# VH-VL binders against q9vpl3, part 460

Target 1, 224 residues: q9vpl3
Amino acid sequence: RGKINIQRPKAPHYERARVVAVTQPKYPELPKAKSCFKTRAERTQQQQENPYNEIIAREVRNWLDHSRLVAFFHLSSITADDIFRVRVQLHKQNLHLKSYGSKIIEQAVKNTRYEAIVPLFHSNHCIVFSPDPEKTAALLRIVRRVPQMVLLGGIVEETMLSRNQLVAYAQMPGLHAVQAQLVQTLSQAPGHLIQQLQAHQNSFVQVLDVHAKNQMNEETPKST
Key: E = the ipSAE of ESMFold2; O = the ipSAE of OpenDDE; V2 = 0.75 times the mean of E and O plus 0.25 times the DockQ between their complexes.

## First folded at step 17 (VH-VL)

Design B112 (framework fv_cemiplimab; at its last look DockQ between E and O 0.38; V2 from the best seeds 0.72)
Fold by OpenDDE, look of step 17:
Structure B112 (fold): chain C 224 residues (1-224), chain A 122 residues (1-122), chain B 107 residues (1-107)
Amino acid sequence: as target 1 above (224 residues)
Amino acid sequence: EVQLLESGGVLVQPGGSLRLSCAASGFTFNNYAMTWVRQAPGKGLEWVSSISWSGSNTYFADSVKGRFTISRDNSKNTLYLQMNSLKGEDTAVYYCARDRFDSDYGLYMDVWGQGTLVTVSS
Amino acid sequence: DIQMTQSPSSLSASVGDSITITCRASQGISSYLNWYQQKPGKAPNLLIYGASSLQSGVPSRFSGSGSGTDFTLTIRTLQPEDFATYYCQQGYEYPRTFGPGTVVDFR
């Protein structure tokens, strides 16, 4: 009984071969795997004509119109769950975490003073918006606990700030606090001036008194 | 208390000019975009103009475009509407309102002034 | 421009009644619809924002629903102070547009 060569099965009988040939499902040649990698060009062209981009660009413009604080972050290997947690924390502080594509941002800021931010959006990024620039310290406090969020820079009061400048801004006392300190300092200044003026006068008077006493002592004849 | 107070509404002749003011109090004025809305006598509400928090961006209804200018002075907590080439159809109570925005809710006006009446008549 | 319509233009109701006002947009506006109440000789007040979010200080008898093009404002157990004109407004894009208003009067 000849060993059935499993690797080279004997050709079936002619009739069976015919049936098998006719019943073999002609699978349409899978279109050559269009390389999932749509060329950068194809991705860019398809994104330009999407009416959806205009809608989202409008949203970005609305955020900019209502935000005195805008912060830009790079996201490195952050999970959806972690993002959600951060979003909730930020929301409690009236900070709004959003993510937009680079093309959307480009469209949104085209011909505006914010066009310079476009190069910041080449990778996975998110933006935090706030109407209140005083929340910058709160923002940085929250984000410090999230190592996956890397601060790149921001816009405060329509001024572009680097990462270091934004950190420095957050460390500054509020305008009102600074004003209060200034008023306190100024209110103390007259007191110091008066003290200094009086100190000089007092010293002068003391010197005169000593001089007068010395003169009186010289005029008292030693009655031998 | 959060408050908006409009002023400047008077009788003016057609072709004339008028400047309205809205004084804000009780909140940080420069944190918010602002809007003007008008209402003709016995009619509905009509959006007129909006301005961003900084004043960098302005929006106008087609009916007033080229004739009206919106501006703000954040140091004085005041919103302005300069109205030029006034027409009879511009007769209305003009309201200033504070704008709010969120991606979840859109744009809405949460605080309104009491309005000021502008009458354009010969 | 997005056109806003309301129905009915006017309705009469009694204290304690439940009433519904509808607003329609000419195109999809997601949930970006606001409701305002205006009493005679007074400024409008925000009731509902984002189609269904109740403004702070507004009674819970007011509720909003809807998305896309069709929206509703419902007032449960109508109170004497609720007799007013109600306006819907789209917050989707400029120009901002209002509905024509619905007058709620005493039956």
Scores: ipSAE 0.862, ipTM 0.944, lowest interface PAE 0.6, mean pLDDT 88
Fold by ESMFold2, look of step 17:
Formats: C-alpha cells, sequence, structure tokens
Structure B112 (fold): chain C 224 residues (1-224), chain A 122 residues (1-122), chain B 107 residues (1-107)
C-alpha cells in the first residue's frame, strides 16, 4: 500500500486501521523527510494524512455529540491575527471556531444523516460549534463585523437550516419552545439545502466586488 | 445549584433487569452529553456508557454491550440506564455524570451524581 | 483500547507535604487526561481536566502536567481534606478508561 512508513509496510491491511489508533503517539520525524528518494514535504504529508485524518475525524464526531448548534461559513483570505481575534471573541460566548478538510468531514459524518454537508468543505471554510443554540444571535452579531466569514447555513438540534432559516431562528429570542417549533417546520430535503448553501458561496464573490467598489468610492474620509 | 440525582438501585437476582434514572436540575440538560460510571465495592471506577446530547449516538463498555441500553428524555431532564441479563459482576455503585468536550481538553465529566447501589445476588 | 496505570498505588503523607502521583497511558492521548478525587462513601469530583486545567473551586495547591503518555498530579502543602483516592482518566477515545487509583493516606 502506497504509504511510505518503512516501519509498517508489511502489516496486514486490517491492522492498518488499528495500528493508526495504536500508533497515534508516532509523529513524523523531520530527518526522514530529507530522504533523496522522497522530499521531506512528500513524506511528511503522507505520514500525517492517515493518522491525522482519523484523529481529527474523532474530534469532529465529539463536537457533534456535544453541540446543538453547528454553523458553516465560507472563509476568504484572512490574516492569522484576525482569525485568532475572532476565535477568542467567539470562545467567550461558548462558540468554538474550527476548520477541517473535506476528507476529515467525510470520515466524521460517514453513515450519518449529515453526509450531505461534505461538498460544503471542498472550498475554504470554517465551522462554529456550540452546545447552546441560544448563542446563534451572538454568533451572527460577532461575524457581521468579519466580512471574510460568509454564513452558509447550519445545523440546529440535528436539523439542517439554510442561511435564511438560521438567521430567522436567531431572530426569535427567548422562547425555546417557539424556536424548536420553527426548526421543526423549516426542515428541508438535504438536496435542496445543499443547493441553497452553494448559491450563498457564489454570493460571497458578489459581496467582495461591492466591497472593492465601496473602497474606491470612499477615498476621502470625513474629518472631525 | 447544578445537581444529578440517581435512583433505582436495588437488590436484583442474576439474570434480572433494572432501570436506573438520573434526574438533572440547575442547568440546561439538553446542552450536554451524559455518562454512566460504576464502581464495584472496594474497586476503582469503570466507564459504562455515554450518550450524545440528542441521544442519537451511544457508546458502551465491552462488559455491558448488548445487555445495557442508555437513553435520555430531554423533556424530563432525565438520563436512563436499562440493565438486562444482570450478573454478579454488575454489582456496583452507579454514578451519572455530565459530559463536556472541547478540542483543547478532550472529554471530561465535570458534574457527578451521588450514586445508586445495584446489588446482583442470589 | 487505552489502558491507564497509576503510581504509586498508595502513599502515606503528613499535612504540609508535597506529593506527586503519576499516570501513564498505553498510547498517546494528547493532553486529554483528567484527574478525579474521591473520598470514602462519596462520589468522585473533577479536579483537573485537559492535563493541567483546574476545575472551578479546586484549590491552587493542586496542579497537573504532562502530555502524550506520561502525566502527573501534584498536591502542594497537603491539607486534611486532601486525603482521598485519586483517579486519572483518559478523555481521548471510547472506551473511556480510568487508572486503578492512588490512595493517599493521612499520617
Amino acid sequence: as target 1 above (224 residues)
Amino acid sequence: EVQLLESGGVLVQPGGSLRLSCAASGFTFNNYAMTWVRQAPGKGLEWVSSISWSGSNTYFADSVKGRFTISRDNSKNTLYLQMNSLKGEDTAVYYCARDRFDSDYGLYMDVWGQGTLVTVSS
Amino acid sequence: DIQMTQSPSSLSASVGDSITITCRASQGISSYLNWYQQKPGKAPNLLIYGASSLQSGVPSRFSGSGSGTDFTLTIRTLQPEDFATYYCQQGYEYPRTFGPGTVVDFR
């Protein structure tokens, strides 16, 4: 099998899944990446892909077991300092900003009702998890000031919601029974929801174009 | 005040069945996954079963798999453990616990109930 | 599955002592190690989660450290209420597992 871990190339295939779980303490050694038959980047990537994907897939499954709110965003180019600042602001509200590759999401939601969300993660993205769906309004308020994060939709109490449905859910403050009834009545078929989420990704480009034009028109700021 | 209160522990004959309850108060029960942990007399702690916030995902120790069922009623703020085909080795104090997860810290049990004693004996 | 061990199995100490309890996992668990305290006849209570984070209300004389497979719980300036059994527990994967416990005896 094409993974270049010389220590275990001869293991039976069924032990590979168990060996990955048992060998989680094994981290790539940097000297191995300098081999002349493979570059360090190639070896490091292959050694990290298999065990890293399963470790992080377990993390996503744990988030889903503990989160009544999951929100999906398209993420445009953003500095590490800016995204860290947003992560800190969200964390104060028990909102947890994470990012995972599409292969990891696919592994995490395999054989679940959420398999339909995988295409959302083929582009640049981020996810917010929270145990408390009443924090949806706080989430939307914080990210409104972050144009690099474009809401695509989410999952509330195991119901997939489009962007507009999630915004509507957040605007019904203070009554859990009323919000639960709204989620129940707004449930949609997975295919329709995927199309709506993908359409909002295209709207991100249009928002960026408007922002660029506004920057050009606002060349002369006001004085005191 | 955050509280978990177990009930239902009694003396049961081998092969019998018993359902434990755990009543939650002082917090939003629906926001949390839950766990059962047991402790045989004079022994250490053993994880028994966990359940996601919605009840959609459940996990079991090998020693109880196929015999025990975990469930929850989020409208009644109650966690349940259905124990079937009980054996002498199931004799223990059973604790319910509130689960937490964060990718920085992993899984942990931050609130525990008082425990309820289950005795399996002829 | 991940087996947890603790050392020592028991220890005797005096009020004011500083003690260290070691926990070892059979495979790497990142920093996903928790410590619980249990007094006789009582339920366990969480002391430390994520290897080093103190639970609310836990005195600062308790501290935890470690990552990977080796972890320690340190109790500085032991108090009479600290004589109890201490369990480590991995929160990395299912099945979740506990160490066998360390009994800290007074005197």
Scores: ipSAE 0.801, ipTM 0.923, lowest interface PAE 0.7, mean pLDDT 81
ESMFold2 (binder alone), look of step 17: mean pLDDT 94; pTM 0.961

Design C170 (framework fv_imvotamab_arm2; at its last fold request DockQ between E and O 0.32; V2 from the best seeds 0.72)
Fold by OpenDDE, fold request of step 18:
Structure C170 (fold): chain C 224 residues (1-224), chain A 120 residues (1-120), chain B 112 residues (1-112)
Amino acid sequence: as target 1 above (224 residues)
Amino acid sequence: EVQLVQSGAEVKKPGESLKISCKGSGYSFTHYWIGWVRQMPGKGLEWMGIIYPHDSYTRYSPSFQGQVTISADKSITTAYLQWSSLKASDTAMYYCARIDYGETFGFDYWGQGTLVTVSS
Amino acid sequence: DIVMTQTPLSSPVTLGQPASISCRSSQSLKHSYGNTYLSWLQQRPGQPPRLLIYKISNRFSGVPDRFSGSGAGTDFTLKISRVEAEDVGVYYCMQATQFPYTFGGGTKVEIK
């Protein structure tokens, strides 16, 4: 049994993390006792953390704003090599795998329409960006081969989708195909209406014709 | 393929102005940062500053703050480094490099460098 | 500013032998969010720098497997398992944990 690294416990599975997050008692934030003993260096580093996060947050926001496909993934015990392999595959499809700190993401989406994604980033995560929503199927195909990447949800065409919705979207015929189908359906509607309207008329004419034929047959004197 | 192509070598006199360029290609120029790095002859690398081409946000090293201006034109995927008044001490190789904070968190691709010589 | 100190200044190595370069930071490079933003750059003679390793131990695209990075906190190491002729140049460590970004002084790798 491999020595449980107590100092750096592996991030729990996403589901476990959710349970833990919900069950954690909301302790009033104890006034962070400014430990008087922070070295000048630590203080400087802390002071720079905020501006640094803001700078990087700009990048994150830009990716979010200009991507038509965004997918969020939890990373479960994935190695750097595995990530690299996936990145290469994704890149071939013009899919961009990025990893940012949770605080950076939080800062990036604060007071934006994307704020709802913050809870997705409690553990190790990555984001895939694409300018092309049609690449959703390709993305899912690639990620299916990587069990360590768990799809959490995404954004497609400015709409936030659940995991299941994203999968469903990927299975849908392309927007153009759907549009074509819609046009076909709409083009068939008048034809159906005309047929229905004419059906009654045609039936009536047929009945009249039969009646007329019967009358003609009755009027034909049996020439004895 | 990601490429950064810099403008050619410059020979200038003290007091002259100079603007050198770095053109990015093979990637989305507006999504990645561009940094400038100075290397004096026979010396190491010095970070000068960075720019985000999307909105032209800039941050400078304190050592270079007010000494140079970093800018970008996203329409032609080009970043610039400029001096209003060159000094002899500005003689160096200048590199532009791309920064990806979502992956490497460093300079992942570099230009070929621009040699600037300032002599009387 | 974080001072990056590299040792040795020069590393003469025999072809096929391993090389090791050390980089020490004046402060911990561990970011509050757990990542350490240390990278290694290679600069061959007459060429621009090239990224070798990022975030301590990750090889950048196209970098041979003979290059490896390790370390934590303030102490970092770049290793070349088998030095090749093309590995001649100056190697730099760089920190991007805080502004301003700073580089080590460089280590010159030469063939004996």
Scores: ipSAE 0.876, ipTM 0.945, lowest interface PAE 0.5, mean pLDDT 88
Fold by ESMFold2, fold request of step 18:
Structure C170 (fold): chain C 224 residues (1-224), chain A 120 residues (1-120), chain B 112 residues (1-112)
Amino acid sequence: as target 1 above (224 residues)
Amino acid sequence: EVQLVQSGAEVKKPGESLKISCKGSGYSFTHYWIGWVRQMPGKGLEWMGIIYPHDSYTRYSPSFQGQVTISADKSITTAYLQWSSLKASDTAMYYCARIDYGETFGFDYWGQGTLVTVSS
Amino acid sequence: DIVMTQTPLSSPVTLGQPASISCRSSQSLKHSYGNTYLSWLQQRPGQPPRLLIYKISNRFSGVPDRFSGSGAGTDFTLKISRVEAEDVGVYYCMQATQFPYTFGGGTKVEIK
């Protein structure tokens, strides 16, 4: 038996429009005049590859589960030396450049909210994973100088973002500014917090008073 | 920066157990696979199997299925190769190597090797 | 299992001359969605293997540009444009297109 089955309650989800890039590159492809029937050799190869792809998909699932930033790119022709240089620059920022076949991606996101990303991988692509969503600006700065990498969209904090939304996210004030705003909000609310605690305490005391009164009434015997 | 450091050479008798180690450093250990490769004296390379330390998923070559155990302890970034009962034919050099399916789709970094000698 | 056959078994080469190593698989290494997971490894005397080339033709980090890979389907070639003394060793091809992963028998490159 493999791993212990994890029972999950049915999570409430609301429908969202599929997040797509504003434009997708149109790659020239050779004409496909072939009928809908696949050859026996093609079917056999795909059947043999599905279990293999599912095994490799464990790596993609792990990256997805542990990355608060995921960015998807179309990748035009680029030399191995050039992509290596980009990978090194990204790695210095804790940004991990990867590429996987579309069938491996399909297996990795099956039965997840991310199934919508599969069409992005029908053409040549790459993915950047990072645990650090604040590195989005650094990612876009590095990639801006790499015209072969065309941003399609991403995932930040488990939320799918379009290309434009991801660019806008990268332009937000730094994490220190957001953190400072949070601290200021908490500091500006000490009176509100005290008031809320006092209201809860007063409600609790009222419940105790009612309980004690009911207990006193039940204790008293009825006499003449 | 990426390093795989294996445990030292072993001299054993037939029937003894053995567990050799491969410690990864300089990378996120749980995001990459570890494979084990045997090299018999004066011979080529043989794939023994792989493990994904994140979830301990293992896959063995049919030639080694049931003969060895591959395991990992992700808390100390270490993979292991074990024998319950060594045979003289297990005398070989054993390498661990890292696999990155998102870039090279092959063995990109290798350990220094562990020589295992089994003699009566 | 995919059998990987390398030729020649031994390649004595004069310093500065090219070397060419062939690897043939018993079936196509092309994955149905475009990738071929063929690697070349170098094992210098007394050392572990190291990755030279991955996915047919991509040089790994720190590999000199005198190494190049080519091929498709079942036929693959590693070329060393000008052999240097440090290139002495055994070269292996390896496929990761399907389990079990398999290696070629090796090609020894030596200086004559």
Scores: ipSAE 0.817, ipTM 0.909, lowest interface PAE 0.6, mean pLDDT 81
ESMFold2, look of step 17: ipSAE 0.738; ipTM 0.878
ESMFold2 (binder alone), look of step 17: mean pLDDT 93; pTM 0.951
OpenDDE, look of step 17: ipSAE 0.873; ipTM 0.942
ESMFold2, fold request of step 18: ipSAE 0.800, 0.794; ipTM 0.902, 0.901
ESMFold2 (binder alone), fold request of step 18: mean pLDDT 93, 93, 93; pTM 0.949, 0.949, 0.948
OpenDDE, fold request of step 18: ipSAE 0.874, 0.874; ipTM 0.943, 0.944

Design C171 (framework fv_imvotamab_arm2; at its last read DockQ between E and O 0.40; V2 from the best seeds 0.73)
Fold by ESMFold2, fold request of step 18:
Structure C171 (fold): chain C 224 residues (1-224), chain A 120 residues (1-120), chain B 112 residues (1-112)
Amino acid sequence: as target 1 above (224 residues)
Amino acid sequence: EVQLVQSGAEVKKPGESLKISCKGSGYSFTHYWIGWVRQMPGKGLEWMGIIYPHDSYTRYSPSFQGQVTISADKSITTAYLQWSSLKASDTAMYYCARIDYGETFGFDYWGQGTLVTVSS
Amino acid sequence: DIVMTQTPLSSPVTLGQPASISCRSSQSLKHSYGKTYLSWLQQRPGQPPRLLIYKISNRFSGVPDRFSGSGAGTDFTLKISRVEAEDVGVYYCMQATQFPYTFGGGTKVEIK
């Protein structure tokens, strides 16, 4: 009875009335183990939808393959008239505002380095595509007037950028070579981390092997 | 301004071939799909199929599979609907329409239509 | 194939009065990820169709605010709050949730 009031606070003066337990609201949430299972109807629907979504994904892949700038936004409630005005302003700058269902995005980026973006599309969202990465500053200026569009991050020159990295890219003055060098440096950061991790693992294994065989420890080399 | 301009009306005899066109302008032709829709005289709309001009991927309605060919030439931003052998039952108005799955997920802009009349 | 059924077949309306058009699908138009791809088209006499409403309730560019759409699952409605002379024509619902794409049979709106 803890969270459920099965008794009213005041009973009639001749008896206490108890709220009948069978009339209490049924807990609407299923156990966590049951939430991991799809119903038969849901599985059948997804099987029928998957080929359709893959066909539509051709459009998303085409935009991704021909866009040197891609920006992801969370989209709060906005009127059709307001989003249309934003779309027109963006279009004048060769910026193309789009939105796709999450399963369509999943098919489009399957087996690519961009698979990590799929969770961004489970909520209300929009994407801006452009062949012109120099339009990043124009994009950010236009959407600053649109509080319903919240920047999440982007892709510039095939490199994933966080929100802050994309803002920094947009603010850099004037030299294409400098911007290209920065994007290339940022794309190498995950690879550098992987290399450093592998070297650490290898050095640790070597130290353990030497210690087990002859009780001598060698200094583990590290480089960054 | 997005525009779809179709070829002019056609009068044909049964057994003749025909290829009608739909030229898109005012947008990036290869990023959007083109669909074909038939409207028989005094009747409603029937979806015939779609093409993605970027890679020429096509999908036909089962009712029209094998009856027509949908194609596109992206160098001149034009989609086509073609019959190898017309029948009198092919007499209808034929529309092309653009599909944008990233915005409307439906037929957003329509051509003016091409009237095809097949009679002996 | 998803069958789209429109009612009424004909809707004679006094100028300035509301009109309401119903569209029912033979199965749910809702994808498992929550999107529903239902559109409303208008075909004026002697003209090609034009898009009015997409994704149930979103008004397309240049469509007057007297047009509105609503619905869920299998039941959808197009409303015209105050019918004007230029609204005469045939209205179609269409689904793009799955192939083949299918249209309703149409509803003729006319001034009586």
Scores: ipSAE 0.814, ipTM 0.914, lowest interface PAE 0.6, mean pLDDT 81
Fold by OpenDDE, fold request of step 18:
Structure C171 (fold): chain C 224 residues (1-224), chain A 120 residues (1-120), chain B 112 residues (1-112)
Amino acid sequence: as target 1 above (224 residues)
Amino acid sequence: EVQLVQSGAEVKKPGESLKISCKGSGYSFTHYWIGWVRQMPGKGLEWMGIIYPHDSYTRYSPSFQGQVTISADKSITTAYLQWSSLKASDTAMYYCARIDYGETFGFDYWGQGTLVTVSS
Amino acid sequence: DIVMTQTPLSSPVTLGQPASISCRSSQSLKHSYGKTYLSWLQQRPGQPPRLLIYKISNRFSGVPDRFSGSGAGTDFTLKISRVEAEDVGVYYCMQATQFPYTFGGGTKVEIK
């Protein structure tokens, strides 16, 4: 039984993490006792952390704003080598795998339309960016082979999608194909309407014709 | 392939102005940071500053603050390092390098360097 | 500023033998969020620096497996399992945990 590293417990499974997050009593944030003993170095580091995060947050924001496809993943016990392999595969498809600190992401999306994604980043996570929403299928294909990457959701064409919605999107025919199909359907609608309108007229004409024929037959004197 | 190509070697006199360039290619120029690093002859590497080409946000090392200006033109995927007045002490190799905070959190690709010689 | 100290200054190595370079920071490079942003760079003679290792132990693309990085907190090590002729150059550690970014003084690897 491998020694449970008590000092660095492995991040719980995403589902467990959700349960824990919901069940954690909201304790009023105890005034962070300014531990009087922070070394000058620690203070300096802390002072620089905020500006540093803001600087990096700029990058995150830029990726979010200019990506037409964004996918969020939880990383479950993935090795650096595994990440590298996936990154290479994704890169071949012009998919960009990035990893940022949760606080950086939080800062990046604060007071933006993306703020709702913050809860997705409680554990080890990565983000895949792409300028091409058509690469969604390729992304999912690649990630399916990596069980350590769990899809949490995404953003496609500025719309936030759940995991299931993203999967469904990937299965749909391309936007152009859908548009073409729509146009085709719409183009058929008038034809059907005309047919329906004409059907009654044609039926009426047929009935009249039959009636006329019957009358003509009755008027033909049986030449005895 | 990601490439950073820098302008050629410069020979200048003290007091002259200089602007050297770093052109990025093979990647989205606006999504990655560009940093400048100085290497004096026979010495180590010194971080000068960084720029985010997307919005031209800059951060300088305190040692280089006010001594140089870092800029970028995203339309031609080029970053610049400039001096208003060169000193003999500015003689060095200057490197531009790309920074990816989403992956390496460091300088992942480097230019070939620009040698600047300032001599009377 | 975080001071990065590398040892040794020079590392003469026989071909095929291992090499080890140490980098010590004046402060912990562990970010408040648990990541350590230490990189190793290689600069061959007459060439620009090249990224070898990032975040302590991750090999950059195209870097041979004979290179490995380790360490934590303030102490970091770059190892070359089998030194090749092409490995001759100066190696630098770099911290990006705090501004300003700082480099080690460099370690010159040469073939005996």
Scores: ipSAE 0.876, ipTM 0.946, lowest interface PAE 0.5, mean pLDDT 88
ESMFold2, look of step 17: ipSAE 0.771; ipTM 0.888
ESMFold2 (binder alone), look of step 17: mean pLDDT 93; pTM 0.950
OpenDDE, look of step 17: ipSAE 0.875; ipTM 0.946
ESMFold2, fold request of step 18: ipSAE 0.807, 0.809; ipTM 0.906, 0.908
ESMFold2 (binder alone), fold request of step 18: mean pLDDT 93, 93, 93; pTM 0.947, 0.948, 0.947
OpenDDE, fold request of step 18: ipSAE 0.875, 0.875; ipTM 0.944, 0.945
ESMFold2, last read: ipSAE 0.748, 0.794, 0.752; ipTM 0.872, 0.896, 0.878
ESMFold2 (binder alone), last read: mean pLDDT 93, 93, 93; pTM 0.947, 0.947, 0.947
OpenDDE, last read: ipSAE 0.870, 0.875, 0.871; ipTM 0.943, 0.946, 0.945

